VH-VL binders against q8ixk2r445to577. Designs and how they scored, part 51

Target 1, 133 residues: q8ixk2r445to577
Amino acid sequence: FFGMLQNKGLTDYCFDYNPPDENQIVGHQVILYLCHGMGQNQFFEYTSQKEIRYNTHQPEGCIAVEAGMDTLIMHLCEETAPENQKFILQEDGSLFHEQSKKCVQAARKESSDSFVPLLRDCTNSDHQKWFFK
Below, E stands for the ipSAE of ESMFold2; O stands for the ipSAE of OpenDDE; V2 stands for 0.75 times the mean of E and O plus 0.25 times the DockQ between their complexes.

## First folded at step 3 (VH-VL)

Design E1 (framework fv_retifanlimab)
Fold by ESMFold2-Fast, scan of step 3:
Structure E1 (fold): chain C 133 residues (1-133), chain A 119 residues (1-119), chain B 111 residues (1-111)
Amino acid sequence: as target 1 above (133 residues)
Amino acid sequence: QVQLVQSGAEVKKPGASVKVSCKASGYTFTSYWMNWVRQAPGQGLEWIGVIHPYDSETWLDQKFKDRVTITVDKSTSTAYMELSSLRSEDTAVYYCARRYGTSWYFDYWGQGTLVTVSS
Amino acid sequence: EIVLTQSPATLSLSPGERATLSCRASQSVSYSGYSYMNWFQQKPGQPPKLLIHAASNRATGVPSRFSGSGSGTDFTLTISSLEPEDFAVYFCQQSYEFPYTFGGGTKVEIK
C-alpha cells in the first residue's frame, strides 16, 4: 500500500513526518496531522518486509519503536528490516508491532492540542484502525 | 459547503420495508463515519447505527440489528438505511449525521426523512 | 448502554434570564483528557443543531452566551441570558461508546 495513512477513529488525521531539520531525517517522533492530500510529509509506503517507509527524503526512513518506548520514531531503513521496524497491517486495519506485541493507536499528546501515534495494548477501538488513502 | 441530502417522505404499511438515502457532498465521503438517528413525533432522539464508507464496517444498536441494514455506494457518495418489518412504532423522522472531531460529535445532519407507518 | 438523564424536563423562563440545564450519565464518559459529551439544540421541524462538543467547546457560529461544563458523569449547559430564539429543546448526547445515546431533552419555554 502507498499513500496517506489515515486513522479511522481520529477523523481527518494522517501519519505525518515533519523533521525540524530537513537534512536530518532520523530520530524525531512521527506525529498525526490533518490530512491535506498534498505535500510529501504525509506519504508512506507499507512494504513486503512489513515496514512503514517514509520516501520523501534520501536516505529513506523507516518507522521504528525502540525497546521500552511507546512512541514511533524515524530510523534509517535497513537492508533486512529489524524487528523494531515491523508492523503487521491486519485485516481489521490494526497495525500490530511484532516486537512489543502492541498496536498503534491515535492519541492526544499530553498537555497539548497535538496528536501522535503511540503503542498501546491491542483493543477493538477504531483509534487503532488505519487505512491508506 | 458540507451537505447531507436525504430522500423524501415515505408512507408504508405495517410489515413493509423502507430504504432511506443520504447523499453526501463537500467532503471526502470515505473518510468519515455516517450515523443514523431517528426521532418519533414529540419524542427524543434514538441512535440506530453507524457505517464507515471506506470498508462498510457497521455497528448497530442491538434493538435494531435484526431489522436494519446500513450500506453505502461510494461512487455516488450515498449512504442507505433500510428498516424492515415496519411497525406503527417506527413512525419517526430518520436522520443521517456525520461523525467528526476527536470527541466523535455529529457536526452535520441531513434534513430528515419522515417515515409514516399506518394501516 | 449509557443512560443520560436530563433535568429539568421543562424550564419556563423569560428573555434575559439564565438557563441551567443538567445532564447526568450512568457511567463516566471521560477518557484521556476528553469528555465525550455533546449538546444539541432542536426547534420544531428542524434537525438538531450542534451547540457544544467535548463538554465545553462551542461549535462554530454558536453565540458566546452558550457554555458547557462538567466531566465524568455530571454535565451542565448554561445560557447566560436567554434570547427569544433560544426557546427550544436541548439534548445531551454521549459519544463515549456504542450505542451512542441521547438524554430525554429539556424544553426551554417562555413563561
Scores: ipSAE 0.007, ipTM 0.583, lowest interface PAE 11.3, mean pLDDT 87
Fold by OpenDDE, second read of step 12:
Structure E1 (fold): chain C 133 residues (1-133), chain A 119 residues (1-119), chain B 111 residues (1-111)
Amino acid sequence: as target 1 above (133 residues)
Amino acid sequence: QVQLVQSGAEVKKPGASVKVSCKASGYTFTSYWMNWVRQAPGQGLEWIGVIHPYDSETWLDQKFKDRVTITVDKSTSTAYMELSSLRSEDTAVYYCARRYGTSWYFDYWGQGTLVTVSS
Amino acid sequence: EIVLTQSPATLSLSPGERATLSCRASQSVSYSGYSYMNWFQQKPGQPPKLLIHAASNRATGVPSRFSGSGSGTDFTLTISSLEPEDFAVYFCQQSYEFPYTFGGGTKVEIK
């Protein structure tokens, strides 16, 4: 699967990554933004290694969850996907993080009108449902 | 709709083993923890353990660590609780219960399985 | 383990009266403003039914006459005006840490 990764509950919002420096693409947080399908900021790929890749630049980035964190951060992809970069896109649309055993949820950023994907306990909320468009 | 359907009542002798099943439906089985709880006749509730069906990570109350085994079959969306070396004090209704929400509450329960241990 | 003590063990009241049930934990079950305390109702021959989660949130379909309050070690379940169907046993339960534990229960019976 590849393209825009769109949330079901938070209507018309998609995964978005726009690092300050295009030559240093790792270490920043993945956010949610209105789906526009323009540029490369909203293009992701779900691989057979269960990675969510940001492959608009070389070297390729992979979404990871750092120890003790609930945010999605861009890391470099590895030849063998590390445990903290493995996600399961389930049949029901939930995006399950294997290591934390939590689900990715669209959430409002504190004291902001912005939105971010966060790890939360798995629920039946449409805010935890995702699909590629 | 979420449903948890447990196996039927069991009658066992002391020293024997019992295996209770809990079949889940109406949700993604591998996404939610499954608890086991028991209740002796006329008594309170006692937590036994919990398992995550995705990788079978399990936590047990220390009281049951040597006698209880919790497992799952992902292909049939079924959780199992096996209790060995049965004694009369193990006579109880055994429940499976799904864990849900940020406070990890038990929102759906099986109908219960009566296990009677008598000589 | 965290020990939950419920009081009273038995509460005898009439329909229409207010019921106040207490649950005390041996240590705090709250973290960062969030309380990991739940309340259940159980009737004979039935599994427990969730009433309140996170100390003060009513579960889906639970009547407004049921309310939960408290934080840290002291929690309360209140039934503002008892209905005939409310006479049952009520349990508190903490999900703060393993092992999960239940209170001994409070039986609300008809006076």
Scores: ipSAE 0.027, ipTM 0.648, lowest interface PAE 6.6, mean pLDDT 93

Design E2 (framework fv_retifanlimab)
Fold by OpenDDE, second read of step 12:
Structure E2 (fold): chain C 133 residues (1-133), chain A 119 residues (1-119), chain B 111 residues (1-111)
Amino acid sequence: as target 1 above (133 residues)
Amino acid sequence: QVQLVQSGAEVKKPGASVKVSCKASGYTFTSYWMNWVRQAPGQGLEWIGVIHPYDSETWLDQKFKDRVTITVDKSTSTAYMELSSLRSEDTAVYYCARLKYHGFPFDYWGQGTLVTVSS
Amino acid sequence: EIVLTQSPATLSLSPGERATLSCRASQSVSYSGYSYMNWFQQKPGQPPKLLIHAASNRATGVPSRFSGSGSGTDFTLTISSLEPEDFAVYFCQQSYEFPYTFGGGTKVEIK
């Protein structure tokens, strides 16, 4: 699976990553932005190691969750995917983070008009449903 | 290091079945897809199908959907490709090959298994 | 399925010369600037060896004289200066969608 990773509940919003330096792509938070499919900011691939790869840069980035956090941060991909980079995209569209045992939910950022994917307790909310477009 | 070791050469008669094995080592077997590809003598490469060992999700070329069964044994880290109703045109070297993701589809290959179908 | 057409079928060159191999897809294998085209080298009695993945990325251990380019439907493998060990058959392969498909191959032979 590859392409834009779009939220079902928050209609027309997709995973978006736009690092300030193309030569230093790690360490920033993945956000949600209107799906546009232009450029390289919204292209992701789900791999056999259960990674969500940001493939348009070399070296490739992989979405990770740091200890104690509920945000998605870009890390470098590794030959063997670390536990904090493993997600299960389930048949019902839920995106499950194995290490935290939480689901990725589209949410409004605190004190902001922007949206971000956050780890939350798993529910049947469409805001926790995702699909590749 | 990553290794894919396939079973030995097979000689079969038309109408018979063959089952080729591919034993994987040096990596987490259930974390990577396993492709099957064949190559007739002096010919090009032909993709057969792929399986994910974790849940046995399988994709097959439509050409083989009625004759090929791909399976895995997680306990032995072995993938299998069974081809039934063999015909002379099935004579080929059969390869297993690891798949990480679509952008990196074949990084390690087995040594190949020659399957000869003749009367 | 996506059909890949390679040209030329045979390329006769001498060591030190530049080799240019073409692969054309029946439909685009690119998405948002990412191209799902791969190149393999195969020598007699051996399995294929991955050279290039995602159109332009060299696999580990692949010499810098090998390079890949292209997008959409047209792709090229270039060997800047042929070494004796480079004479082999080269295949393009698309991993854009199942079923995966291979080109017919280009044989690079010594003149």
Scores: ipSAE 0.362, ipTM 0.852, lowest interface PAE 1.9, mean pLDDT 94
Fold by ESMFold2-Fast, scan of step 3:
Structure E2 (fold): chain C 133 residues (1-133), chain A 119 residues (1-119), chain B 111 residues (1-111)
Amino acid sequence: as target 1 above (133 residues)
Amino acid sequence: QVQLVQSGAEVKKPGASVKVSCKASGYTFTSYWMNWVRQAPGQGLEWIGVIHPYDSETWLDQKFKDRVTITVDKSTSTAYMELSSLRSEDTAVYYCARLKYHGFPFDYWGQGTLVTVSS
Amino acid sequence: EIVLTQSPATLSLSPGERATLSCRASQSVSYSGYSYMNWFQQKPGQPPKLLIHAASNRATGVPSRFSGSGSGTDFTLTISSLEPEDFAVYFCQQSYEFPYTFGGGTKVEIK
């Protein structure tokens, strides 16, 4: 699977990554933004190693969640995917983060009108359902 | 066997351009980044830039951006680095080097191409 | 850009002695438990050869006498007992961000 990673509940929003410095892609938060398909900041690849790769913008990045955190951040991809970079995209559209045992949910960023993907306890909410467009 | 074979030595006059080639074999050419690095006689290593053969995406060190063009020919598994407006300080051995992902090491290098700029 | 400073510029040692080479980065090149620091060996007339990647991992075929250590901004390459073929120039290189940069090199020469 590859393309725009869109939310079922927040239907106009997709995973988006647009780092402020092209030479330093590591450590910035993945956000949700209106799905437009323009440019390459919304194109991701789901790999056989259960990675979500930011593969249309180089350097090649992989989404990760640090221990104890709930935000999705960009790391550099590794030859063998570390546990914090592994997500299971389930048949029902749930995106399950193996290390934390939590699901990725579309959520409002605190004190902001913007949306971000965050780790939350798994539910049957459409805000936790994702698909490649 | 993975091999990177570069073109032969070049002698150029100031103001000219030089185009160095790097022919890859023994692996899937479009699965690895190709870097260009130079080394002036008796000096250290200087990174010039990198290209990914799949889509020709390039990144260049700012000091070279106005004079360097990096390209690939997928049909021959060959990468090229062209440096224009040559100066005597461009005299160096130019290397190509393979990279799987950003953050990974350069694992295979070409043998190097000596470019001499003199009047 | 990230500046890498290697010291000393030259080490004059005899076979069998231990060599310790330093590389300091102007900013951290470590993230999420991984250090984006590599070491290369270069002999006259040859391209650089990868010795160590990710600060401490030996490349395939590299003898066990070579070891790397460090994190953040401070990195070390150690050769536990110098062999005749180890007299060469050693470069550190960061792969953390573009532009990729190299240290100035440490020459290990026979005393």
Scores: ipSAE 0.006, ipTM 0.534, lowest interface PAE 14.3, mean pLDDT 85

Design E3 (framework fv_retifanlimab)
Fold by OpenDDE, second read of step 12:
Structure E3 (fold): chain C 133 residues (1-133), chain A 119 residues (1-119), chain B 111 residues (1-111)
Amino acid sequence: as target 1 above (133 residues)
Amino acid sequence: QVQLVQSGAEVKKPGASVKVSCKASGYTFTSYWMNWVRQAPGQGLEWIGVIHPYDSETWLDQKFKDRVTITVDKSTSTAYMELSSLRSEDTAVYYCARGYRFSTGFDYWGQGTLVTVSS
Amino acid sequence: EIVLTQSPATLSLSPGERATLSCRASQSVSYSGYSYMNWFQQKPGQPPKLLIHAASNRATGVPSRFSGSGSGTDFTLTISSLEPEDFAVYFCQQSYEFPYTFGGGTKVEIK
């Protein structure tokens, strides 16, 4: 699967990554932004290694969850996907993080009008449902 | 719609074992914890243990650690609770209940399975 | 284990009256702004039904007359005006740490 990763509950919002330096893409947080289908910042790929890959830039980035965190951070992809980079996109649309046993949820960023994907306990909320478009 | 359907009532003798099943449907089975809770007649609720179906991570109350085994079959979306060395005090309705770790309580319950232990 | 003590054991009231149920924990069940206390309603021959989670959040479909409050060790379930269908047994339950534990229950019965 590849393309825009769109949230069902937070209508018209998609995964978005826009690093300050296009030549140094790691270390920043993945956010949610209005799905516009333009540019490279909203193009992701779900791989056979269970990665969510940001491959519009070189070297390729993979979404990871750091220890003790609930945010999605861009890391470099590795030959063998590390445990903190493994996600399962379920049939029901839930995006399950294997290591934490939590689901990715669209949420409002604190003290902001922006939105971010956060790890939360898995629920039936449409805000935890995702699909590629 | 989320449903948890448990196996039927059981009558056992002391020293025997019982295995109760809980079939889940209407949600992604491997994304939620499955708890087991029992209730003796006219008594309160007692938590037995929990399992996460994804990797079978399990936590048990120390009281049951030597007699209870909780398992899952992902292919059939079914959780199991086996209690061995049955005694009369184990007579109770046994429930499976979907839940989360720490945060949200148990939002869906099975209908319960009565286990009667008598000579 | 965390011991939960509910009071009173039995509460006799009439429809329309306010019900106040208490649950006290042997140690704090709060952390980082969250209280890991849940409330359940149970009627004869039925499994428990989730009413409140995280101390003060009503579960889906739960009427507004039910409310939860408290933090640390002391928690309260309030029914602002009892309806006939509210006469049942209510349990508190902590999800702060394993093993999960339940209170002994409060029976709300009709006077």
Scores: ipSAE 0.008, ipTM 0.641, lowest interface PAE 8.5, mean pLDDT 92
Fold by ESMFold2-Fast, scan of step 3:
Structure E3 (fold): chain C 133 residues (1-133), chain A 119 residues (1-119), chain B 111 residues (1-111)
Amino acid sequence: as target 1 above (133 residues)
Amino acid sequence: QVQLVQSGAEVKKPGASVKVSCKASGYTFTSYWMNWVRQAPGQGLEWIGVIHPYDSETWLDQKFKDRVTITVDKSTSTAYMELSSLRSEDTAVYYCARGYRFSTGFDYWGQGTLVTVSS
Amino acid sequence: EIVLTQSPATLSLSPGERATLSCRASQSVSYSGYSYMNWFQQKPGQPPKLLIHAASNRATGVPSRFSGSGSGTDFTLTISSLEPEDFAVYFCQQSYEFPYTFGGGTKVEIK
């Protein structure tokens, strides 16, 4: 699967990553932004290693969740995906993060006025359902 | 097609309240923040506040916090802005505008509602 | 609150000329790779129309002659070759933090 990763509950929002420097793509939080249909900063690939990969820049980035955190951060991809970078895209559209046993939800980060994908306890909410457009 | 249709012009006395409506169509109402912005005749734009229809989370400019209430009716896809204790300096065109913090900006605007406050 | 200062207040040009409009923020409006600066066009009797969002991204249907640039505190809207319909007031707006704020506007008028 590849394309724009869209949320079913926040229907017009997509995964988005727009680093200010093409040579420094790691360390920033992945956000949700209105789907614009142009790919680029919203173009992601779901790989056979269960990575959500950002391929528009070199080196390639992979979404990860650091231990004890609930935010999705861009890291460098590894040849063998580490557990913190593995997400199971299930038939119902949920993105299950194997290491934490939580699901990716379109949500507001505490102390923030922006929408971001966050790890939350798994529910059957449409805000936890994702699909490639 | 996306449309935001606002209620008609209002003339109010000082001290009264006004409630302006903004009916959304052509998109999923609960997916976007709804902003309220005003513009006094011949002046610039002033942001009043915003609500997210999904959970009714509301943020207001401190200048309006004591006098403004923003609400939504999800069943009719309508947002409301009520401004109380009206003063003559509240005379302005009031706009609703669709947006989001990390979005396409305020990409669609209502046609505007002129509120005139005079004795 | 973040104060936005637009310059010049008035820009007098002829069709075909390049317009460069500036917007300065009192503090950085950039976060997580994005700059939360938007540009609007307003004509008399009409609501503002979105031209540029996130500093450099054209809104749907906006002609390629409009471009935005900048980051941090300094932003520019450029119209590469003015068309008659481009003579209007232009406002910058930050969506970095609440309260959202607008610049005072730049009027682009026929010389």
Scores: ipSAE 0.007, ipTM 0.591, lowest interface PAE 10.5, mean pLDDT 85

Design E4 (framework fv_retifanlimab; at its last look DockQ between E and O 0.05; V2 from the best seeds 0.00; counts 0 for: pae O 10.9 > 2, placed apart)
Fold by OpenDDE, second read of step 12:
Structure E4 (fold): chain C 133 residues (1-133), chain A 119 residues (1-119), chain B 111 residues (1-111)
Amino acid sequence: as target 1 above (133 residues)
Amino acid sequence: QVQLVQSGAEVKKPGASVKVSCKASGYTFTSYWMNWVRQAPGQGLEWIGVIHPYDSETWLDQKFKDRVTITVDKSTSTAYMELSSLRSEDTAVYYCARHWSGYKEFDYWGQGTLVTVSS
Amino acid sequence: EIVLTQSPATLSLSPGERATLSCRASQSVSYSGYSYMNWFQQKPGQPPKLLIHAASNRATGVPSRFSGSGSGTDFTLTISSLEPEDFAVYFCQQSYEFPYTFGGGTKVEIK
């Protein structure tokens, strides 16, 4: 699967990544932004290694969860996907992080009108449902 | 297609141990919790415990904490439930059943394993 | 633990009649508008079969005559018009918190 990764509950919002330096793409947080289908900031790929890849630049980036964190951070992809970069996109739309046993949820950023994907206990909320468009 | 296939019937004496297996197929084994549930003849259902195959995180009903061990073998996609110090009231059909972290519904069950404890 | 009480213990009805089964929890099994209550059907010699999850959602392949309702502590399974194959035992089960628990069951038998 590839394209825009859109949330069901937070209608018209998609995964978005826009690093300040396109030549140094790692270390920043993935956010949610209105789905626009333009540019490369909203193009992601779900791979057979269970990665969510940001592959618009070289080297390729992969979404990771750092120890003790609930945010999605861009890391470099590795030849063998590390445990903290493995996600399962289920048939019901839930996006499951295997290592933490938590689900990715669309949420409002603290003290902001912006939105971000966060790891939370898994529920049947539409804010935890995702699909590629 | 999702399948859970359990080991065959067991006959044990009081004080012995029994180990029941549940082989999973048709889905990603390390993505779903595996529960164990038993049912005595003509009685209701009793939840024993659960394990997540990814890291073997386990929860047990307090009633079984001293006698039950739940394990998995990821290489064979098989879950195990071992019950020790068997007594006559442990006679029951034992089921494995999976659930997803989201809805937490037991959507697929094994066929059941009859364990009979008698002198 | 959360205790689930089902009533009645036995329900005697004829084909075509409406069946109403109750399940009461000792404490709420709902959170943020979602209820972690499931219903199962069991026939002799078979494992339980999932009918309803999250209190009101029919599982895949379950006929429309089966419906679930309720929230908090009180839940109901309804069979709008009983078919011959619906005579069985029905269990409610909560997945709100460990330990997971089952109700005692309601036997729906032919009158």
Scores: ipSAE 0.322, ipTM 0.822, lowest interface PAE 1.4, mean pLDDT 94
Fold by ESMFold2-Fast, scan of step 3:
Structure E4 (fold): chain C 133 residues (1-133), chain A 119 residues (1-119), chain B 111 residues (1-111)
Amino acid sequence: as target 1 above (133 residues)
Amino acid sequence: QVQLVQSGAEVKKPGASVKVSCKASGYTFTSYWMNWVRQAPGQGLEWIGVIHPYDSETWLDQKFKDRVTITVDKSTSTAYMELSSLRSEDTAVYYCARHWSGYKEFDYWGQGTLVTVSS
Amino acid sequence: EIVLTQSPATLSLSPGERATLSCRASQSVSYSGYSYMNWFQQKPGQPPKLLIHAASNRATGVPSRFSGSGSGTDFTLTISSLEPEDFAVYFCQQSYEFPYTFGGGTKVEIK
């Protein structure tokens, strides 16, 4: 699968990665932003190795969750995907992070009107359902 | 067509509370933040706070934190702002205004509710 | 909180003249190429009306004579040729962070 990764519950919001410096693509938090249909900073690929890759720049970035954290951060992709970069996109649209045993949910960024994907206990909420468009 | 319709003018005594309503129509209520802004006669605009109808998450300016409660009723697409312990300096026109997280622009406003606080 | 300072407080002009209004923020309201600065027009007895969002984007139905520019801390609203209906108070507003704040306003009045 590839395309814009859209949330079922927060209609019109997609995974978005727009680092402040176009020459540094890693280390920043993945956010949710209005789906614009143009790819670019919202274009992601779900791989057979269960990675969510950011293909706009080279080298490619891979979404990861650091131990003890609930935020999704852009890291460099590795030849062998580490466990913190593996997500299972399930048939019901849930995006399950294997290492933490939690699901990706569209949520409010603390002290902000912005939305971000965060790890939460798995539920049947539409805020935890994702699809490629 | 998008419309925000507010409740009518209120006259209150010092120490009372007032609850202003803002009924939304013409769009998906849970997709936009609802802001509250006031304007004293002849003065500028002062932001009070905001609520997101989907999860009722609220943010209030520190100045109003202890006196203001913002709520929503999703079944009627209505937002409410309640201000307690009223003082004469609270006399103002109170506006509701929506914004979308992506653009963060206040594109539609209610007509305003005049609240007069006098003994 | 971010403080917005508008200048001049009052601008006295005739129809057909160009109006230039300034808004300065106490800290940057731009991030990654986007500026969280809005401009509003207000006439007596009416709520504010959105003119410009994201520093330079005209709102739907706003005439082309209105334009916005700037980034970081310095922003400008320009009315290229004033029409009679343009004499009003103009406010800038930042949506960069909570609490949202407004400038004190610039009154554009007939000379």
Scores: ipSAE 0.006, ipTM 0.615, lowest interface PAE 8.8, mean pLDDT 87
Fold by ESMFold2, look of step 13:
Structure E4 (fold): chain C 133 residues (1-133), chain A 119 residues (1-119), chain B 111 residues (1-111)
Amino acid sequence: as target 1 above (133 residues)
Amino acid sequence: QVQLVQSGAEVKKPGASVKVSCKASGYTFTSYWMNWVRQAPGQGLEWIGVIHPYDSETWLDQKFKDRVTITVDKSTSTAYMELSSLRSEDTAVYYCARHWSGYKEFDYWGQGTLVTVSS
Amino acid sequence: EIVLTQSPATLSLSPGERATLSCRASQSVSYSGYSYMNWFQQKPGQPPKLLIHAASNRATGVPSRFSGSGSGTDFTLTISSLEPEDFAVYFCQQSYEFPYTFGGGTKVEIK
């Protein structure tokens, strides 16, 4: 799957990655932003290794969750996907993080008008449903 | 290996309709936009419209809006373009071409379908 | 609608010469450092073949004698040393916004 990874519940919002230094893509948080399809920030690939790759730049980034955290952070992709970079995109649109056994949810950043994808206990909420377009 | 294979040539009379098919293979059909482009003999390229097979989001050039229908069949990985009320100036080769939402490059094209409109 | 104007309409050259093809857009087709300008080669009886995307990126299998440059509204395709197989029609195309549009083409022919 290639394209913009869009939330069903938070309509018109997509995964977005805007690193401060375009030559240093590692270590920053993935956010949600209005879907626009312009530039390079909103395009991701879902791979056979269950990675979500930021692949409009080389070297490619892979979305990861660091131990004990609920935020999605960009790491470099590896030849064999590490467990913290594996996400299962289910037929119903849920995005399950295998290592943590949690689902990716669109969430409002506390005391902010900003939105981010966060790990939460899995539910049937449309805020936990995602699709590529 | 990515392939877009189109239906065969058609000869039509003015006022008729034509439906051209484009069967995709070698990639995930629902991950790429499918465009239709035509070229009259000896002329340049003219974009007709596009559909995204995932949700059938469709955009048409306004000059074709009232005569063109673009559809997909996900179960057969096939796109269709139907042009109605044919005129002699619709004589052209009709191409399908895919593009990805990210780079928006038209990297693979069908072989073309000649549609001839003559009385 | 973004109009693409290609010049010249015809370029008559010999093998080994440099070809320079121009494409000018009626408005910018660049956003955030990315240019939505593609170049195609077309030979008689064949579909267009992608040469360049994003103004300057060669498509897979395209020889290094083909190069693209430009941003905003002004774009150039250069063929550094023409080979016999390079005599064809070349189109620019913008994928910045719907409706997508093509330039009128530049025919590169043998002098």
Scores: ipSAE 0.103, ipTM 0.740, lowest interface PAE 5.1, mean pLDDT 91
ESMFold2 (binder alone), look of step 13: mean pLDDT 94; pTM 0.950
OpenDDE, look of step 13: ipSAE 0.000; ipTM 0.611

